VH-VL binders against o27280. Designs and how they scored, part 329

Target 1, 266 residues: o27280
Amino acid sequence: MDSMNVPEVLEIKRIVEESESVKTFIFSWDFRREVRPGQFVMVWDFRDEKPMSVSLIDPVRSEIGISIRRVGEFTDRVHGLSEGDLLGIRGPYGRGFELMGRDILLVGGGIGMAPLAALADEATARGMRVDALVAARTADELLFLDRLEAAGVNISTCTDDGSCGFKGFAHERLLTLEENHDMAAVCGPEPMMFQVMRILDERDVPAQLSLERYMKCAVGICGQCCLDDTGFRVCAEGPVFWSQELSRVREFGRYRRDPAGRRVPW

## First folded at step 14 (VH-VL)

Design H34 (framework fv_bamlanivimab)
Fold by ESMFold2-Fast, scan of step 14:
Structure H34 (fold): chain C 266 residues (1-266), chain A 119 residues (1-119), chain B 107 residues (1-107)
Amino acid sequence: as target 1 above (266 residues)
Amino acid sequence: QVQLVQSGAEVKKPGSSVKVSCKASGGTFRSYAISWVRQAPGQGLEWMGRIIPRFGRANYAQKFQGRVTITADKSTSTAYMELSSLRSEDTAVYYCARDDQYEGHFDPWGQGTAVTVSS
Amino acid sequence: DIQMTQSPSSLSASVGDRVTITCRASQSISSYLSWYQQKPGKAPKLLIYTASSLQSGVPSRFSGSGSGTDFTLTITSLQPEDFATYYCQQSDDTPRTFGQGTKVEIK
């Protein structure tokens, strides 16, 4: 009944509105099934299931949260649910983030802030200094600012349109920020993550990046979950990867695959 | 700092309806929920319902279901609570309050709107 | 609905006294409990949230404790401005529910 491969039907205790397109769904959780920042769960609405990163981990209250952006049929249905409604949760799955040092940098784009918000909570609880660069197209799409501020995180923002903070992209803002971090964690669109990784590599800051698009491989039978040029197995080692591993992947940040396996530019 | 300012006192006849407003200033109206709580003379606090203004989604205490409607106008940063089929026992001070979505505490509160139902 | 019961319903105290008010939930609410102070003719004021977190601007003589079903509000050295009615409130589930209130009166 408590197997991680069997969905547990859980009641939605609380729904937090993060933005017009993003909600966080909070559930009671038995922490005998350990959950770490950077891991994901499969969310089942009794029709389809999709992987979602865990965005809140609270062992004191025995709760987890998952943040979901409205982008398609499944997420539209889930967004129509109310407190008291039921969802199936299976997991957790995947490799979580590893914290090291005393000073860390988080760089998140859009919904990519979700796993980083959970990581920020753990890092601040350990007494680490946390700097977060939160990026979005517009001010209304910046996520978790109130939660990060409440946790004591030092926040920098950037928006493509300049409606909040620096006007420009995450990597442009990063170039104007202090270089002094023991590690970084990055999650967001792959082109953004690639540019950020390059800057962190130049600064000799070890970085961990979350490749959310490959989460499905971690839960299915997948003998061929390999990244180009490395033979790296996403299902065995992801979704969180070190920057050294990703810097050798020609595909990362440059192109994706269509259903026929053909390269398609971002 | 968010401040909530409510509409003025109302005197209503039995069977009528009342619509109380709650205007938010000093912060972003979209990023929080608004709860409505009433207090009859000499009585305790009674939660009526809440709305998340960004989505217009409201939920209500069962006691008020069918008689209360909570709405929000995002363009004016104003929430509304309408109570219909008024009776003398609906005489109370009605409060709006910012409802923290993660913790569920209420802060700040509006100043209150006295609604008196008498013939 | 989750029923919140406060004890006592009223108490008489003198300035300088240590005052304790308890709140019991009909089922576990984890730490989703807040305490409010209300003075006659005024809106309630948040004192404590998340069972034990002191709201900014609230004097340190106020403290909260407890988890699950049993919670306590403590005022370590009662001041003249503390004579008021105090309410607990749960936010674990909807509907949100309040205790019946505890009136702290001058002796």
Scores: ipSAE 0.028, ipTM 0.583, lowest interface PAE 7.5, mean pLDDT 85

Design H35 (framework fv_bamlanivimab)
Fold by ESMFold2-Fast, scan of step 14:
Structure H35 (fold): chain C 266 residues (1-266), chain A 119 residues (1-119), chain B 107 residues (1-107)
Amino acid sequence: as target 1 above (266 residues)
Amino acid sequence: QVQLVQSGAEVKKPGSSVKVSCKASGGTFRSYAISWVRQAPGQGLEWMGRIIPRFGRANYAQKFQGRVTITADKSTSTAYMELSSLRSEDTAVYYCARDDQYEGHFDPWGQGTAVTVSS
Amino acid sequence: DIQMTQSPSSLSASVGDRVTITCRASQSISDYLSWYQQKPGKAPKLLIYAASSLQSGVPSRFSGSGSGTDFTLTITSLQPEDFATYYCQQSDDTPRTFGQGTKVEIK
């Protein structure tokens, strides 16, 4: 980056349609500015700016991919764009995942599979054995199964409605899977991550979890991500956290904050 | 493993339209895009367009824009390519192929459908 | 559109020969390049994708190399079943485009 932290205007090179609600936008990227799985960028549509996880990192092709779920006004506008259109990209930001050991379990829910897909690529390239538990509401919302399969990942699926794989939630499926992993990485809805973390802690598997709400705090542009009673500095340490750090955060998985700062159940 | 099976040969008059089908069997139809590629007698391969069957979204080569329509029926795992306003130079074998959205390579291919346009 | 040019357009070879076919893109396509084999009356078969990745079930005598604009397909010890037409294809941009083909014929 230059001396001021300003967005670089990039042309959308390719759009991959992952589901009815998710697209991956691929950009040429100068890898003199390094990017790691678990990091995020700020995406600017020339009206609003939002944090998005990097889902594809390819220094050989000089490309990054950013997967975006349609959830509101900003993302609806971005989804309306075509190849050749421009977006502002600022970053990368945040702490990426750390890989250790010989085997890793990935547990992803919905769009949470986006940063885990990038991590899976890196883990397999390093020769690690990768097991992935991919969870979604329905079969049509399972993401990146073809990328994971092509990378040699051992895939388990679960859907809330039973339309693909195990019928149930990620933590319920996890209880039926083998317990022996050197580490795990988890990303998805916060209640799912909390339940998964509890099981991994019981199994003594060190896990890193990526928290979407902490991405804004890492850039310092949002006042809603608060320190809890542990004194944890979110903007310095997020969005990826070890499970040992999150086990002492009373709000994690139980409450979120509304615009007024009030605790609201998930 | 997925196989693609196409409809049979067609003989058409100039000005008419042809609709070729491509039925996927084995494995998942939803994982890939389906591309259509044609080959005129003694000529090379020419990409016409593609569809992502899961979403019904298609895009086309500029040369065929306005004459080609690519659709899919998810319930029957079948993709279709319709080419209108046929001319003699549209005589070709038309192939469907699974298109990897990230890599863009084609595998597997259908067996091909010969379309002959004659007066 | 990205233009793909193969050389040679045809070549004659004997069983056991080492054959090389080159493919040049009109602009950089990174490694978004695939190679196909086509026999008369048959659909093309994928041999190589991502410039150098061997498709499952393809004999190891086939290999691909290159990046950017210049790519090569090599057959290290030509077999009788390898006499066919070979096509390169770019997938960096839309439309997808193919080379004109290289016909490998019996000498």
Scores: ipSAE 0.361, ipTM 0.725, lowest interface PAE 4.4, mean pLDDT 86

Design H36 (framework fv_bamlanivimab)
Fold by ESMFold2-Fast, scan of step 14:
Structure H36 (fold): chain C 266 residues (1-266), chain A 119 residues (1-119), chain B 107 residues (1-107)
Amino acid sequence: as target 1 above (266 residues)
Amino acid sequence: QVQLVQSGAEVKKPGSSVKVSCKASGGTFRSYAISWVRQAPGQGLEWMGRIIPRFGRANYAQKFQGRVTITADKSTSTAYMELSSLRSEDTAVYYCARDDQYEGHFDPWGQGTAVTVSS
Amino acid sequence: DIQMTQSPSSLSASVGDRVTITCRASQSISNYLSWYQQKPGKAPKLLIYAASSLQSGVPSRFSGSGSGTDFTLTITSLQPEDFATYYCQQSDDTPRTFGQGTKVEIK
């Protein structure tokens, strides 16, 4: 049987507090089930199940980590757990990031740094040069800076309020960075990713973007994945997509869907 | 880099409490924990507990639960360790140290605070 | 709690000697192990973390190895400033625990 579709009940081995609203939960993992940066797991608290990106992959220690932001009832309950408590984990699911070249750029906003932190670990382990642009609303919301620095990543920061690094948005900071990269990986709020994608396309840098709204498609909850406004169906396994795929999607960065399926502006 | 500076030596009577401070400077872009470790005269190192001064909960070694309280004041970047119901065996040098949340190693350390409990 | 046992508890050595100190965990801790040096009247100083990663500014004569339950700290050519007490520490579980210490003394 496909062991990825059966939840395993795992003990929380360690909890890392990344910010007031973000924790990383670390579990022992059997790496007979390979996990790659950009993939996610379904986290089950024995009441509800939600997709969470894998933010730490450590086959030497036989551990994975999942980083969870407190945004609602499910995540609030999970944040109330302690080391030794149990959670159900299914997966991994989805298409992981592909590494290419020698010099890569990571652009992350808020919790979007979670899958990029795992990617940074793999890229540096391969001997690649990694530049990371880490964006948040305030300094207190910047994530994984200590971990990225420990991995040897070259870090640039920007905050909306100017409390750390460049004052402004990720795409504004990116315009001041003239270094060429062989590829980029981008994860964060969709409007931020759209603006970053446009700049990278102008620079002819191939980019991979991770879109949270497509995680449910990868586990089969959505029977039809539409990447355009005309209703044409694309059966692509998310959450990671190349910029060439997203450049043809009129909704990307401009509209989202409400619970009734209606288009609403970001 | 983060530097830790602790409050001065204390002499206390049995049954009283002591509150030691640890002021951090630098590292405003870092999420770190502060651990408290004590060392009795001529003895080894004993971990008491930790807190993340920026936002985290404190957690404690079971031996000290009920007697130790670790707190932090984010506005002054200061962590505190309060130990109550003092006994002579609590005589020790008390250290604070920056605790790496992923690796769990301690660097840097404060200079230490000598606490003597005598009747 | 994870118990950490160091061997030997003390040793005598001369400048230029190769010194080895071992540390054993009561259960597997992977590579969540650090080594510290402490001189009289001073706070401990981090030498090695993650079993084998040398802390910035620490001389290359210090090295660490091991995984699971058995770990070793090696000083390849002992210098006068290396006479001190050395501690191992596990960070795999809470509470964090230290070995009892190994005192390196002048022969």
Scores: ipSAE 0.596, ipTM 0.818, lowest interface PAE 2.6, mean pLDDT 87

Design H37 (framework fv_bamlanivimab)
Fold by ESMFold2-Fast, scan of step 14:
Structure H37 (fold): chain C 266 residues (1-266), chain A 119 residues (1-119), chain B 107 residues (1-107)
Amino acid sequence: as target 1 above (266 residues)
Amino acid sequence: QVQLVQSGAEVKKPGSSVKVSCKASGGTFRSYAISWVRQAPGQGLEWMGRIIPRFGRANYAQKFQGRVTITADKSTSTAYMELSSLRSEDTAVYYCARDDQYEGHFDPWGQGTAVTVSS
Amino acid sequence: DIQMTQSPSSLSASVGDRVTITCRASQSISTYLSWYQQKPGKAPKLLIYAASSLQSGVPSRFSGSGSGTDFTLTITSLQPEDFATYYCQQSDDTPRTFGQGTKVEIK
């Protein structure tokens, strides 16, 4: 019956092809299970289960969207599916973003724009002014630009190779942005998020950051989701953290852990 | 903003095939879908199929399945619609249109290509 | 296939009149409904998407409403440039389907 821990088998209603490596899968959803931007679900292809951020939340149409980047065997199989095919969805899980103030900044890198696209929809629906800094390695990897533009978001772009917008990294572009914000939300590679956090902290802008890499456990009592200095469990206490919480974590932006628990530099 | 420019009018004999082009300019070609819609003289709009150029993934209306082929050339930002085994009933203006993947509405539209099938 | 039926098939109206066109889907399409205007010899032009969202640059006298199976396009204070055929279109399922059209003649 209704249980957050039991996968519901859902039909893929629509597939949106965001880039050569990213697709958004849209499902009918029963909003008796509320979903908030920044939360994730477990996606089950009847062989393996992986955590994926919710990138579209539409209670009027009773739909959710889940954006998936092709990076390995599981995601390759899921990308091979068509409209009408079935997937198991379990959740939602985790702490979502909190909206605060009137003017907000979103900073997204690559697939990290997925949960921020859902947040942008909610913020604009609430009448907030939204600025988004969308970063990627190349122009082809910039995500959700059309969707953000349709929502009325003010967009800045940057690419590592200079193929679209500012040539450089997100934190370098952020230094050239002059607008005050009441809060920020950040999602992307940890080194990017660390640098962005430092700038926002200097500007006294409260920031929320999403740590998707640790979502190995969907119900938060396992030690594998634990952050080094604080004992926080991403699946129980995240994936969204305030910058003040992350400033206490020595591993954030500096190293990660391999399957054996060893420190590996970024 | 994307603009769609189609190839010029064609006059074809029954049993032949026609290939209409639709070139995107002024925007990112591969971030959207392209739908093909035809309109016979004095008649309404009829959807034929769509392609997502980035992936070459095409879907067709059942009425045209087996006769229509929709393709895209990413290097030239051009989508194509080829209709084979032409009949006089295929005389129509053929439109390409940018297909919003989330909403499914069509904007912008190409200017249309008149295809006349006569002996 | 989802069938779309418009009513009326044609109408005549005077400048300044309020015109209402309806569109019915053979099954629920939520709010996946768009309205287009087509003038003689031209490609269709998007007026409204998501049942009620006015496309940028379209005059405010155009409005859309409805959800599920029944939808309405309203033109307040009809203008001479509104002489055209209007089409509804569903995008909830493949194939995408259009209504048969409603011809609005300004007389």
Scores: ipSAE 0.662, ipTM 0.843, lowest interface PAE 2.1, mean pLDDT 87

Design H38 (framework fv_bamlanivimab)
Fold by ESMFold2-Fast, scan of step 14:
Structure H38 (fold): chain C 266 residues (1-266), chain A 119 residues (1-119), chain B 107 residues (1-107)
Amino acid sequence: as target 1 above (266 residues)
Amino acid sequence: QVQLVQSGAEVKKPGSSVKVSCKASGGTFRSYAISWVRQAPGQGLEWMGRIIPRFGRANYAQKFQGRVTITADKSTSTAYMELSSLRSEDTAVYYCARDDQYEGHFDPWGQGTAVTVSS
Amino acid sequence: DIQMTQSPSSLSASVGDRVTITCRASQSISYYLSWYQQKPGKAPKLLIYAASSLQSGVPSRFSGSGSGTDFTLTITSLQPEDFATYYCQQSDDTPRTFGQGTKVEIK
């Protein structure tokens, strides 16, 4: 392949604590290897390798950031690391988001705000008007609000429990927002993304959605991960897809796969 | 737009402890880390440590390790700095400041708390 | 620890002068440098962060430059309210460290 498939051992330069369960790890990066919002890297702790979305892209400082939610043994080990410790980074992989028009809507749920934060930085640097709908279960789980505010993003929030902003789900909040947008980018739990996609389709707003759950297939041969109906390979053709492509996928938003590959309802 | 308001001046005896408070108002307390910086009369600025209130994690400068404790009460949006085993050399103005986790700059600053250690 | 060295320690200037203050880090800190202004009896005020980013509300006569180990704060046309002590601060590593300060005094 190319140099993207050889892990580089990089020093953790800085750790930003985003919430009780989310940290952003910042590394020096050689931008002769290009990185775009929506792409992911493989993070190697010298025992296991897992895919993680790039959440910060800073060519001025020659840095990238990777935001990791603590959900299991690998992520628990990585969260135990300190500044100065080493991790292997391989990539980037996947197709990133494409920016179109002047006005963009970002809709993020939980850790799904990570790749959207990188996109927000690029969009605002290009002089685009950015509206972000940031959703989580509780106020303490809303991510990147201060970073988005500092970038000049117009922020709306919603929480399931009503502890910050609108009380309800992202798609319910979106129904109360009637501004025209030239495009949207969406990342979060699949059921949330499916409902948001339907509303944006009704409003004739082209949307890009990031499918992070299938990035586990990147452990191995990237081009062999597929969506049922369309044959899309998330590692090779994703993780970012246009809403028109996902509207024909019967699995999207309705079913997930268990470890045995069985279809189970959301 | 957040403002930091600190507790009032204190006069303490050598060997005692002082606990200074820093209350955030007008914005989200959890959005930044809180750093503590002191300044002795006629001297420069000296960083003591910081806390990330969301996580409860505190870091300290080695010079103060073992004597300083930085805590935060999320419910009252208040950070605290407690310095024990006070010496005359601890006479200083103590500042809290919001510490941007990405850039590491300090803004806004509290108004400062004068602590005088004398016998 | 990263040591920050400012020069000069003090300078005398007149209103309208161009003032330059330098700051040197003992190791590379990329762009993780901020400048603060402090007036007698007051808390420090952020002027510049990320080496060259002007803080909102700070007059445009203030500018910062540099990267790595060498940094500069410039005041292009000194005003009466600018007589103060200036500090640089690195945020690349913990502990955070400040320069010793530069006092800008009236001639």
Scores: ipSAE 0.300, ipTM 0.699, lowest interface PAE 5.4, mean pLDDT 86

Design H39 (framework fv_bamlanivimab)
Fold by ESMFold2-Fast, scan of step 14:
Structure H39 (fold): chain C 266 residues (1-266), chain A 119 residues (1-119), chain B 107 residues (1-107)
Amino acid sequence: as target 1 above (266 residues)
Amino acid sequence: QVQLVQSGAEVKKPGSSVKVSCKASGGTFRSYAISWVRQAPGQGLEWMGRIIPRFGRANYAQKFQGRVTITADKSTSTAYMELSSLRSEDTAVYYCARDDQYEGHFDPWGQGTAVTVSS
Amino acid sequence: DIQMTQSPSSLSASVGDRVTITCRASQSIDSYLSWYQQKPGKAPKLLIYAASSLQSGVPSRFSGSGSGTDFTLTITSLQPEDFATYYCQQSDDTPRTFGQGTKVEIK
């Protein structure tokens, strides 16, 4: 516990350029603090601290990777860093994904593919059959395709503009996929996750969904990562939730909360 | 599978420049890097530099800094390596190769471009 | 720069022999090590990446092992098509660096 809550100043070992807006930062990691796919860490640039999902977990090399999309001042500063620069890392935090069965489906939208890439690595290492539906607005925003291919994952793509794979949204592509799965893991924009969840529920496929909402502090102290009807705190009770839990949350897929805790439409 | 196809052999005089092309065939440059590696006759492999084509920014081995320029044209899926102020010691086969950003291994490789620098 | 040293520089072997080639890094590179085969007049061909991962389409008689600074490429039951030069390459840091090569020649 104490080791999870003590920030460590770590050197950026490697930076992978995933897209014009996404970079993966790789750090040496002491795996006496276990990390599971779906968990997040707090990243500190010595000015601000923000939660980021772990996208690479490699205990053999003693490395973790954190994928960060450029969306504001904090992420702009982090994207300006170079290999050899320092960042504070605290964690891991949250509930990770649970693997069940033999055949799994991953559905990722944009940066939501980051925690699913780590899950894909673990599932394939366990000998599971992994199908991934990777969705983005354009081909240049599809993430981790080469990494998934190298892991032996069966990949389907869709883009809003039709620049790669199916032209349309993730849930529209999912309707054309005719395979049975023992479970699914879903991460991406909440409206996409809501539509995907409904299809999986109709197909009796148990789904785990990762919610990476706005947060102001780590591990349940802030309250800002609370869900509407359930009072769930993403950093303490999530970020991974079963579809049964989310089906009763009126906020899911309709509203989010800004840093002040106010409802904002998607 | 993507293949890398390089431009043809070149014979150049000392002091001139050479520009070698490397085109992705059967696929496109997307989220991988392209490295340039040369091999002088009877010698081993020497890394010159790399580019991530999407970003257009390259980094180089110190030995070649100031003489080498690596660029990419996303619209034609073609990377280029230009080496200036050529010397007889630059006589080599020049290879482009796809550089995996996570693992850093090189696969596939282009077929190579022979560059001969002679008086 | 990380220096890669291969041993031996050359060796003579017969078909059916077990061949081992070693590669040493001047500092730890974890498992960021690849092995390549180069035949005369051809581009290098990837055999192994991540120290021990066999590239698709490469015969199972090739295997890699090691971590940190010491790495080994093993060829069990050498075949006629395996007479070639072999290179190790580190990708832990920039610049990427290669070993000097090991030439496997017919005895």
Scores: ipSAE 0.455, ipTM 0.765, lowest interface PAE 3.9, mean pLDDT 87

